# Ledger of designs, part 16: VHH binders against Protein Abitram (abitram)

Target 1, 175 residues: Protein Abitram (abitram), of Dictyostelium discoideum (Social amoeba) (q54td9)
Amino acid sequence: MRTLIERYYSQYYFIDTTITDPNLTEDQYVNQHTNELAVIGVAPSHPVLQQEISKIEFKENAINNEVSGVRKTGGFKLQSNTILCVITCSNGKEYFLRSCIKGKLLEINKELINNPSLLKTNHATSGFLAIVEPMIKDKFMENPGLIKFEEYHKLRNIPIQKGPVFLKDNTNDED

## First folded at step 6 (VHH)

Design a26 (framework vhh_ozoralizumab_d1)
Fold by ESMFold2-Fast, scan of step 6:
Structure a26 (fold): chain B 175 residues (1-175), chain A 124 residues (1-124)
Amino acid sequence: as target 1 above (175 residues)
Amino acid sequence: EVQLVESGGGLVQPGGSLRLSCAASGFTFSEYWMYWVRQAPGKGLEWVSEISPRGGYTKYPDSVKGRFTISRDNAKNTLYLQMNSLRPEDTAVYYCAKGPFLSYYGSSYDFDYRGQGTLVTVSS
């Protein structure tokens, strides 16, 4: 009944320190599930959301990790700045999406290869990039480059949306 | 309408095997973590297994680790639980359950959707 499963995410962002222009916010989200795994994707400030995407290409190690299909004890080891994919826009611009945290790559979102626009239309849900098992789980903020949800929105001057933002099972595909 | 329909339960002798199936509809199955939970007679709900949206990560409690295997076929919108070396204490109603995919505020539900369950009886 009502005690079946209570699951939720704790929200963080990762800021790419290689970007020196304060108007270029190539940031990514890192949402930690209650099972300690992290789901990563593009932050609402990311400039790719304003571009037309031509293609998304995952790095060889990321694809090979997934293709095996078997649970890997020593899966692809990630540093926080490990590049997982390259996004190529129709105007020739490229963006690089990173693992954001140290850990092991568990899954990539292969749907982005066949439907790159999913990254733009559903970046916070079905358009996620990857699932990572963090090396630092207990004190998650000790992962370098992470910033808490509220601090991020203040730093980037982005309003927090009214009420909780949930994936709605029935109506996500309606609009 | 979210719908989860379990099947494959039945009577099995100790040491036997069963494969449970769960047919999912009404949501984008490949986007969600999926779970098997069970309730033994007179007991509370017990988590049995979980699987990531793509199936690359699975987790089990010690009570079933090495005996049970969760898997999914996203093309068929179907979740599976392979149960081997069954014991009388595995007797329970087994439920397929859907977890929330994402929440920006770390919100939770009292429960997310579950099916009506399938009975597994391990006895001679």
Scores: ipSAE 0.005, ipTM 0.313, lowest interface PAE 10.9, mean pLDDT 77

Design a27 (framework vhh_ozoralizumab_d1)
Fold by ESMFold2-Fast, scan of step 6:
Structure a27 (fold): chain B 175 residues (1-175), chain A 124 residues (1-124)
Amino acid sequence: as target 1 above (175 residues)
Amino acid sequence: EVQLVESGGGLVQPGGSLRLSCAASGFTFSEYWMYWVRQAPGKGLEWVSEISPRGGYTKYPDSVKGRFTISRDNAKNTLYLQMNSLRPEDTAVYYCAKDFETYYGSGSYDMDVRGQGTLVTVSS
């Protein structure tokens, strides 16, 4: 059975082209909903998932981004490489997460400010980074830097998890 | 007024080491991404290293990865480049540069190069 994400989203990844070290895989996912909005988050290859997170801080314009009220048609305009947040690890390491696609910022996941570990424990679901309205909606692959889900998993040599992700490899934990 | 003053260059034999320094003034050093770039004789500018405002993130091109280390001392408004295992092809004028925008930048890594540079010559 298709997961909820697979049912309602077309799945892609974004590779940060500014990274020159082939062993640094600071990749992000881009999941386009059927309503054409994109949900951005941390890819399974991202090194932050192996770190202890101290805090997540969002760019001021992202925090103050209002798409309703007096600015209901506005919003923070994004380039594909626009930095949205910095993740600070307990060991002092930092990681910077980007919008991945050009468009308008609709929402950041403010819960990451209160519970930064949510990014690590639930990166593919409730631990998402942001919701973006893409500039390029039709022919979504024409957004620069995107790679298809299956091609990404082959490139990074990461197995594709099928069906429900939660407790897939330990069925006795279902109770 | 923004000023960046590079120092620490000199003549070194292949396999040797040098530490470059950049003294920054005229801006809040701790809020800006900093870069090292170099220009070899007759060549264009080449990006060598970058460091986040708090120093928790660094990046390098493959040509210097594992040999060069960028660091910063925000209390002293100073940027450093530790260069190990130097090669003749590392011969260049090294420049310190800052981002045009504070902490979160544009993400494009546009560089504001203000200094006169410091010459590094690697030869026997």
Scores: ipSAE 0.275, ipTM 0.670, lowest interface PAE 3.9, mean pLDDT 80

Design a28 (framework vhh_ozoralizumab_d1)
Fold by ESMFold2-Fast, scan of step 6:
Structure a28 (fold): chain B 175 residues (1-175), chain A 124 residues (1-124)
Amino acid sequence: as target 1 above (175 residues)
Amino acid sequence: EVQLVESGGGLVQPGGSLRLSCAASGFTFSEYWMYWVRQAPGKGLEWVSEISPRGGYTKYPDSVKGRFTISRDNAKNTLYLQMNSLRPEDTAVYYCARGSFYTDYGSSYAFDIRGQGTLVTVSS
């Protein structure tokens, strides 16, 4: 059985082209749902996962766009490299997370403000950054900076690890 | 009193270099995004560089990328712009500008405060 993510999402990664140092892999994931919305977060190669996070601060336009839960409020219009938040580490280092794709911002994960460690412990799930309505929906790979899931894992030499198996009620294993 | 005071402008020949400085006072400099913007004679404002509060991120338009470098010294409350390989089209009044982390960086004009400017003239 496929995981929930594999069933309902097409998985991609975004490589920040403003980073020219090949040893800095500040990448993000972009998971496009079947309803065309994209969920954005931190890729497994991102160096922030090896740091102690002091705080996460969201851009004012991102905060003001969301008045209640997941709701369009006119939509903050994003470019692919639009910064949505800054992560400040305990050692003073900063990381910048971007929208990754052009579109409208629908939701930010405000829980990261109160619980920044959630980004590290659950980056692929509840620790997501934002939900975006893409401008380019049908030919999603035409969004600049995107790389396919399998190609990314080969490029960064990271094993493909599936999320939790979708379980209906119990964890009984049948050999 | 919040102030930004630019210095370092002057006359240089094409191919020359110049370093601009901006002295900030009256606010916690290390908590703000900073910008350099310019206005050439008879033209509108043009964004030329931006830098994050702690200096970990910088961005430039193609017109100056590879030639200009923005930097900051938070201990001295000072912003810098190193300009190399200057061209006649770089002739402008250069302004130091303050923005908050929450401004729209894509607009290039999203700032609260700017200084009085320093004139850079590139001619033979």
Scores: ipSAE 0.006, ipTM 0.290, lowest interface PAE 10.2, mean pLDDT 77

Design a29 (framework vhh_ozoralizumab_d1)
Fold by ESMFold2-Fast, scan of step 6:
Structure a29 (fold): chain B 175 residues (1-175), chain A 126 residues (1-126)
Amino acid sequence: as target 1 above (175 residues)
Amino acid sequence: EVQLVESGGGLVQPGGSLRLSCAASGFTFSEYWMYWVRQAPGKGLEWVSEISPRGGYTKYPDSVKGRFTISRDNAKNTLYLQMNSLRPEDTAVYYCAKGSTDSFLSYYGSSDMDVRGQGTLVTVSS
């Protein structure tokens, strides 16, 4: 049985190779939908999930994103390591989240500005970071820094876990 | 209970314009992908447009691209379809539709539709 996420998404992770401390695995997920859009968020290994978050601040270009015409307004064009936001923890520790893939920024999760703990409590769902239209769509693994779901879990020695199953007709969620 | 109520249809001359509205209730509108679909007399259902939960992404089939614009006002729980340069072949009942899954899958662009409104008739003729 596949989860609904596995059915509609190809799941990948992005590893920040600039971090040399093996205890600091600031990894992010990249889930590509069948419509080719990529959803980005923090991986289960990310140390921010063990912290209390004070605030999340997005880059100005991400907040003021304009999606009209490739040249005239431009929108926010992303490289794989483009920083989208800074997370400040209650203890003063900071983390930086990246776009992970080349493409155009479609949306940021502005709810994280008003409710930063959502990143922790719902990192794989409503606490996502951003939605990106990838530049490389057909051969998605050619995006640099990506690693397959199964390979990532082996690399980080994290048991294979599936996300929660979402039912199509959850009527109790809409009352 | 989820309700979608379309309005704005009517008779219009070829080359004219109409703006359709869809009033949504019974769900967190800002968390769901929304769609416009239509059904012409004697034809099947045709997808007309889609829009992401926050409105940053829209998509159209070639048949309406450049003429129709989908938009949403999340503060008012309202979906819109601006139709310009209308053609006789645009004559159809237009339906507002909601994505079929909860906030995670529908927010990420699930193409499945689970609720459709009552429809509003658009007739393009002279």
Scores: ipSAE 0.000, ipTM 0.238, lowest interface PAE 14.1, mean pLDDT 78

Design a30 (from Og, 13 letters changed; framework vhh_ozoralizumab_d1)
Fold by ESMFold2-Fast, scan of step 6:
Structure a30 (fold): chain B 175 residues (1-175), chain A 125 residues (1-125)
Amino acid sequence: as target 1 above (175 residues)
Amino acid sequence: EVQLVESGGGLVQPGGSLRLSCAASGFTFSEYWMYWVRQAPGKGLEWVSEISPRGGYTKYPDSVKGRFTISRDNAKNTLYLQMNSLRPEDTAVYYCAKGPETDSFYTDYGSFDYRGQGTLVTVSS
């Protein structure tokens, strides 16, 4: 009934709280799964979604990450502002994506190296950036720079989109 | 040793323009994020601009956005700040600052690993 993200994730956004310009839209989402892991990606307001992407390069420490889901020995230690990748656009512009939260890097989406357009076409799903094990789990809003899902959409004036559970979706009601 | 030497400060009238330069040495300039920060009399440090190592990314707070432009010439190891439409509240000592050796991007602008001696900009009639 709900989307997969709505069912299994608590949804948040990361904004740079040291910047007061309300028109800065280089925001990222932070979706915490019920297993407490956080999935990081590009928010719908991010200007990179309007650009032609040439390539995505992950930082060396992110690529060389040796953490696994079974054994969490080692791994890249993250601050909320740690850069994970640089996106280079066809026009020479660059964008830098951050971990958003303190914790351990578990995985980067290496598919973005081979298919950079996946970030643009599927940013909320298969085009995610990274999976992080948060340091702060039980009081997740205590992670600096996080804003709640509904507050973010109001702040950026972005409509909240819902799946076919909307009561007037006649075409999918019987499927 | 790391050296950052600012120049170009001076007295300018409101509405005027000024271009600051920062000569860098002692490190591989093209591999580091660079910043301009300022300190007005009796105030704390304020971030005014940042630029990526390759120059493809720049960022400004709303207080200077549209008026100030950061740029760099990696062949000359030089950082610039073009300041237009200057206001009395822009009066400050301006410092260029180097990002740290780590693969990190800092949001706490007081934690640069090196900062120059500064150049004074006074906006007054």
Scores: ipSAE 0.316, ipTM 0.632, lowest interface PAE 2.7, mean pLDDT 80

Design a31 (framework vhh_ozoralizumab_d1)
Fold by ESMFold2-Fast, scan of step 6:
Structure a31 (fold): chain B 175 residues (1-175), chain A 126 residues (1-126)
Amino acid sequence: as target 1 above (175 residues)
Amino acid sequence: EVQLVESGGGLVQPGGSLRLSCAASGFTFSEYWMYWVRQAPGKGLEWVSEISPRGGYTKYPDSVKGRFTISRDNAKNTLYLQMNSLRPEDTAVYYCAKDTSGSFETYYGSYDMDVRGQGTLVTVSS
């Protein structure tokens, strides 16, 4: 039954504990699928979710990786702090979203270029940022900067969602 | 054209504080990531701090985390490093550096510097 906890994803968050300004906490989720691929997006505490988004611009290497068949097999190699995109808010504030983990970029969410508000309205599902093939797959917590799902929610005082809120086809966190 | 001029170094006792400044000119300061790096006597360069173009993001290595604070004033084209609880091991020449590639590049504790200033000496002893 669907009411049993069936984990299609191992859920983690990426936080940079070296950030000195607590008002500038820019957390991201990293959800590892059972097929070993990682889905990356903005965490529920991310300040961008309180802003009006003007545009989302992906790094040129990320865009080129997505459209090139030859590059697609080669892959854009990521380090944990590789910047994938810049979000520009209507008030002029900028946020930088990172790959969070080492690996190869497989896909960016191009829908965010055409519909940047999708990141804000559906951040946990169709508003994901990118899909990465991790370099470290089997001992996933060995990726630097990751924090476990339960520890993150306790740290940020955010309730854990109860039951299925999203459909499995639209929910990266559960599919 | 591009210039970085560090100041504010000096002699302090362990536990003391210093504020370093870096005056930047010849480029659009607010569009570049900026760094502080240091070189202790007989050692290589060590990354000390980094700050995003608008100042919204900062990062430090464990050796200085909680003691040093990087900041910037884009209206004055000036970078700062506030150093508290100084230790003898912090003795070094401190340099400010500008990122070569700008705001869309890979963000690491290692950097590609196209300009480095003359440096300012910090000595922690007594």
Scores: ipSAE 0.000, ipTM 0.133, lowest interface PAE 16.6, mean pLDDT 75

Design a32 (framework vhh_ozoralizumab_d1)
Fold by ESMFold2-Fast, scan of step 6:
Order: structure tokens, then sequence, then C-alpha cells
Structure a32 (fold): chain B 175 residues (1-175), chain A 126 residues (1-126)
């Protein structure tokens, strides 16, 4: 009936309102799982996907998420615009990825430090940026800067591409 | 040994301009976020500006936005703060700082700096 993502995730995008150049679409996705945790990554329109990545560097607070074993989540408090990492491209250009939502940082994708191209090749899956526990779970659109999936695709003029449906046709056609 | 040495402070009239410099040594300057932080007499530390390691991102609080500009020269290991349209309320000791392990967002938290310099005094009065 629906794709796995449509079944288990509520899909949103985050637009960085500090970007004033209308040709720069440094957007990120925010996919909230049914367990209420949010997975953050780069949106299909993000210009980094057209660049060669040299390295990805996380802010020290994001890397050192634990303090003396006392804090389970490291206590790193996130606002929508909290920068988590800097991406440096081979041409010298920098991009900055944000938490997108207010909450607590649970995990960064440390694999991106060792394999930065993973962000580009698998941005919607294994190349995610971070996992966040949202402060606002029940009314998720109250998180500032978020835009609904369908509204975003209209705004950026990107077709909504649906994956395979899981309903099988029961007709056994010989021909 | 990590060193941050600020300079460029002084006495200026309201509406005047100053350019602060910070000479950094003892660490790989180009790999660190850098900050300007100030402390007015009898007040706590206030974040003034921040800049990414390669200089592509800068951020300011509303109190100085449009008047102050942070920049860096990684080849010279130097951080700058250009201050225009100075006001009496800008009077403070200005510190150069590098990122610490427990940094918070400037808008909603405090900064735990790994290192701060000795500071440079800026006095805006008539």
Amino acid sequence: as target 1 above (175 residues)
Amino acid sequence: EVQLVESGGGLVQPGGSLRLSCAASGFTFSEYWMYWVRQAPGKGLEWVSEISPRGGYTKYPDSVKGRFTISRDNAKNTLYLQMNSLRPEDTAVYYCAKSGPDEFLSDYGSYDFDYRGQGTLVTVSS
C-alpha cells in the first residue's frame, strides 16, 4: 500500500532561514520514526550532493556526547539552528549541517568521519547525520523551521517519487 | 603551549570604529571554531561573534548584528573583529576564545571555552 518510509516515518524538511541567497538550497530532512526519535540528514536539493567531499568534522560537543559516564545523552542541548558539523569539499567550499529540531543529541553518524562520501552516496539511509530526541513530540510542526514533506516538494519543484508498494497482485497471468 | 593575544582596544567616541586582532599560537588554528566574547564592568561574559574553522560561517547576537564583523586569516593564525558604529554599551574587555568541549548555542546558553586570551579593553565614551 505504502512504502516502508511512508508507513514508519512522518517526513519533514528543515530550511535554514539564515541563507539569503535564493540559489542556495542547503536543506535537510527530518524523518520522525513511530518511536518518536528523529533522523536528520541532507535533503535531495542540498548542493553538497553535487560536490566531492574532502572531510566531515563534527563540533566537539557532538563528538564528546558523554561526560564522565554521568550523562547518558551527553547533555548536548539542541536548538533548531544548532550546527553539528562542517563539511569541507575538495574545491574548498564549506557546508554546515544543523540539528533542525530542538531536543537532545542521541547519536552522530561517526562513520561519516571515516567515510565522508557516505553522506553523498547514501544520504537518505546509512549516510544520515544524526539521531535526535525531540523536545516537542506530540505537535511536531511546532518545531521552528520545519516544512511538511508535500509542501517542501512543491516549494523546491522536486517530484514526489514513490517507492514500491508491498501489495502483491494475486492474479497468476500465464502470458 | 596555547596562546591567544588580543590587541587593538582603546578609547573611542560614540559612532567610532575599532579593529581588534587576536594572534593565535600553540594549536592548529584552522581546525578550531573561534569566538569573540566580552565582559562589561560588573557584568558576566557575553558572546559577541563566532566563526567556523575555514571562515565560511559567521554568527552574531542581535546587539551587534550589522555593526560588527568577525573574520580570520588562517595563513597568519589571526582572528579579527571589525567594530563600527560603537555605542557606550559596547564598553567591555574583549576576549578571543577557542572552542571548548561543552559549547552551547550562543542564543540560549553559555560557552565553556578551552582557552581565552588576556583581553583588550574597549572604552566608548565622550
Scores: ipSAE 0.006, ipTM 0.290, lowest interface PAE 11.4, mean pLDDT 76

Design a33 (from Og with T100P D101E S102E E104L F105T T106D; framework vhh_ozoralizumab_d1)
Fold by ESMFold2-Fast, scan of step 6:
Structure a33 (fold): chain B 175 residues (1-175), chain A 125 residues (1-125)
Amino acid sequence: as target 1 above (175 residues)
Amino acid sequence: EVQLVESGGGLVQPGGSLRLSCAASGFTFSEYWMYWVRQAPGKGLEWVSEISPRGGYTKYPDSVKGRFTISRDNAKNTLYLQMNSLRPEDTAVYYCAKGPEEFLTDYGSYDMDVRGQGTLVTVSS
């Protein structure tokens, strides 16, 4: 009999630690999977989740990003504050989302171009922003601007949501 | 060619209000991030506010958040700063600054193109 392989997630948030105003809540999540890759998206506190989204426009380098095979040739190189996209709301409001982590961009969620509301309806899962290969993997908390999951939820007074996953079960994946 | 002309400064009492203007020329104003920065006597440049090219995004440091409002009129090539609830520590020369095109990157105030003479704001009783 086989032991089921369960996936464990290390969850973090990215905030601007130089800003002490508790109402500046344009925070983003950073979920590190067991394969060490980081999934980036909007945090529950992000004001865009209260807006009607008109469109999402990715930076040219992010759209044209290509990573080749085993040798990992290519890929857009990121600093923690590199802007990946602008979200334009129906009321004209704009939000700019960052990579959060220094590393290499592996993938943007191109589905957000065709269905921008997915960011709002499924922000913690299929509505993720990007997948990044971190430069700092083994000591992940050494990435600047990160705050631990439980500390963040206490700081922002937000209930802990269960089972944040961005990956679909490949056996149940449907069109 | 590129010109930024600030105006609207003056003497005001604590708790008062002022509206600053910056008339821009020599570049396609609507394509650039714009900033207000200030310099108090004997101090370095301090970032005060920023606005995206389309005007849909604004950001402020904690020191002025809730009191200052940045806005722009791209049809008139003019940047504004509405300053409310002024404090003595807001006393400074205020400068309009041109930034990069769309998609802000992580950079400091020294990357801002601060041109012009500025406009003096003095908050005293």
Scores: ipSAE 0.446, ipTM 0.725, lowest interface PAE 1.8, mean pLDDT 79

Design a34 (from Og with G99S T100P D101S S102E E104Y F105S T106Y Y110S; framework vhh_ozoralizumab_d1)
Fold by ESMFold2-Fast, scan of step 6:
Structure a34 (fold): chain B 175 residues (1-175), chain A 125 residues (1-125)
Amino acid sequence: as target 1 above (175 residues)
Amino acid sequence: EVQLVESGGGLVQPGGSLRLSCAASGFTFSEYWMYWVRQAPGKGLEWVSEISPRGGYTKYPDSVKGRFTISRDNAKNTLYLQMNSLRPEDTAVYYCAKSPSEFYSYYGSSDMDVRGQGTLVTVSS
C-alpha cells in the first residue's frame, strides 16, 4: 500500500441557450479533472430529475465513436451544442443532453440505455453522461456556453459548497 | 473490503510477451479508472497505463506506447495489460491500481490507490 496524494477538480456548468422557457432549467455540469478530461452530466436543477424516464437513446454518432489511436478520416469533433442523447419521459416530455464543450468524445455511459433511472439516482456520480477530451484546456472557462460555479449557484439558488474537494489518506495530515 | 490481485508475471526473454491480469473485488469495478504502475528495483513507482471506467479512453507514457495495451472486462471485474516486445528495462513489480473514488482521474503513480503484492516481471536471457 501507499499514501494517496490529494487531488481536486474544477466545476463548471453549461446552460442550454436554445431553451426559451424560463421555467425549464435544463442545465448540465462540466467537471474538469486534474488530467484535463471533462466529465459531463445533468445539473441538480435539471427538470428531468423530477420526471419518470421511459428511455434514454444515444445518437448514432455518440454510440459509434471510437478512440483507437488510428485516424482514417481526420476524426469528428464535438461542438458545445452537439446532442449526445435524447431522454423520453413517460409524460411525453423530451430532453436533449449535449456535449457542453468542444472536443473529442471519449466515452458515453451506455449503462443509461439499460438502466435509465441511474441518471436520476446517481446524476452526480455513476449516472454521468459522457467523458470528453476538451479542445480548450488551458483557459477552460473560455469554452463557449460555460458558466462559473459561483455564478451558476446564484442564478439557480443552489447551496454553495466549501472550497476544493480533496481525497485524503488518513496518514497525510499536512498540506 | 477492496481487493486487487495481480497475476501473470514471470521470466521472459527480450522481445517476448506477457499478459498480466488483475482480479478486482469489493467495489463497483466499472465505475473506477484503473491503472497499471510498476516499480523497478531501486526506483520509485512509474505509471505505465490508464483506462477509463468504461474503457473508451486509454493512455500510455512514451516508454511503453505501442508495446503495451491496457484493457478491462467489466463483466468479469478484471483488468489486463498485454505486454509485447519486452525489454530488460521493463523488469519490475507490476501493480494494479484504482482511482480513489468514482469519476476522479489521476495522472502519475503518486496519485493512485495502489494495493496488493503485485506481480514480478523479469526480462532477461
Scores: ipSAE 0.000, ipTM 0.255, lowest interface PAE 13.8, mean pLDDT 75

Design a35 (from Og with K98T T100S D101P S102D E104L F105T T106Y Y110S M112F V114Y; framework vhh_ozoralizumab_d1)
Fold by ESMFold2-Fast, scan of step 6:
Structure a35 (fold): chain B 175 residues (1-175), chain A 125 residues (1-125)
Amino acid sequence: as target 1 above (175 residues)
Amino acid sequence: EVQLVESGGGLVQPGGSLRLSCAASGFTFSEYWMYWVRQAPGKGLEWVSEISPRGGYTKYPDSVKGRFTISRDNAKNTLYLQMNSLRPEDTAVYYCATGSPDFLTYYGSSDFDYRGQGTLVTVSS
């Protein structure tokens, strides 16, 4: 048996290839649900988690898509590096969050507009950025910039936190 | 503690309609994916519908597509399933269930309640 997250999500990370400074780890997570949708947010290494956030502004196409895009042909189509929002910190620093994968934007987290601190306090939960329907579903790793969960944690030297496993129906089997 | 309470089940004739409700508490409802799943007598659990946290995305299996509609009212912490053109094969206990956008967090088995007690839907003449 696996944890709920391990049962329903395939976990990946996206590394922004436009950043060449090895001290800047502006990474994002990409968690694909069993229904094939991807949920996107900031990775634990992202420097914004160490900043005071002033505001979060979504791009006009991302905002407008939620009104009519999902029901019309030609909803907001994303490239892997499409910028979805700009984060402005109280110290003047700016960060840009991307779609990470090619696909169609289904939903943005509008709560981040009213409560930007949710991105910092709950980046893996209520502070997610967006929900995307991937164009590349079967061979998900063919999305450029993606790295597998275990490989990412090794690369960034971040320990993997073990979730609870549900009690197995164990009849003397080695898992 | 996550709590989900389903209601609205009952007996209907084939071709009839029912609307199920699920009252959620113990978590921030608007931040979670929600599901309807069902279990017919002597059968396993079957996924029936799902909806994104803010309701912008819904998905259905072919068995109910075009007949069932999932929706949510985040202000009231309530999930709905509108069931039209009901068939005898839709007879089952219907459960409200929750998923989470939590992808790097720790879930405790004692503090996570996957589904409610269920509500019975019987389609019979």
Scores: ipSAE 0.000, ipTM 0.236, lowest interface PAE 13.9, mean pLDDT 75

Design a36 (from Og with K98A T100S D101E S102E F105T T106Y; framework vhh_ozoralizumab_d1)
Fold by ESMFold2-Fast, scan of step 6:
Structure a36 (fold): chain B 175 residues (1-175), chain A 125 residues (1-125)
Amino acid sequence: as target 1 above (175 residues)
Amino acid sequence: EVQLVESGGGLVQPGGSLRLSCAASGFTFSEYWMYWVRQAPGKGLEWVSEISPRGGYTKYPDSVKGRFTISRDNAKNTLYLQMNSLRPEDTAVYYCAAGSEEFETYYGSYDMDVRGQGTLVTVSS
């Protein structure tokens, strides 16, 4: 049996290399669906999960993805370190969430604007940040800054947690 | 109407220091990402630094990292660039720029909505 995410997604993490303090782990996940689109959110080590969130503010281009440009085409083009939103905590602290991979922004989770707590309570599911069409699809690990799921959990010394949602694999040994 | 006025440029010897200032008016300064960009004689524009609206995040290209520090005083609507260990290659006109939430920065690339008139920095003996 595999979790729903493990069945349909190849799981990776992105580490912000601009942060030199090894105890400040503002990491994000990057889960590539079988349709090759990437779902991005906060990693379990991210310090925002220990804070009370006041608000989440997305960039204007992210909000108006299909209509923000003069020609209203092409969407928001992303570099791996492009900031998509700013999280403001009740104590005044700010966190910045990035696209993690180069590509085009397809969707932001606008529900986070109305219900910021979804980022904390459901960060791996309904509390995702964004959906991106990657520039590098076929050999996904060639995207710079990505680290494999199991290697990340070993690096950060975080237990692998399985959700309650499972799909039964009726083929079992058939690849 | 947005106005950005840079000051603090001048002639300095290699290894010296300068502090640039940018006075902002005509917009809610504390809500905008701010940038420093420069243009050397006969060259294109180069991104130098960026800072978040509340000052909690800063970023630099490798060419100036460890030598330059961007900061802001939202109460005074002023942006600063502290430049240390200056090199002849830092000779340029330095511009203050304000970007909307839509501004993109990538490895010295930039796309900006507004910039000031600039202040000249000359590093020579």
Scores: ipSAE 0.000, ipTM 0.183, lowest interface PAE 13.4, mean pLDDT 76

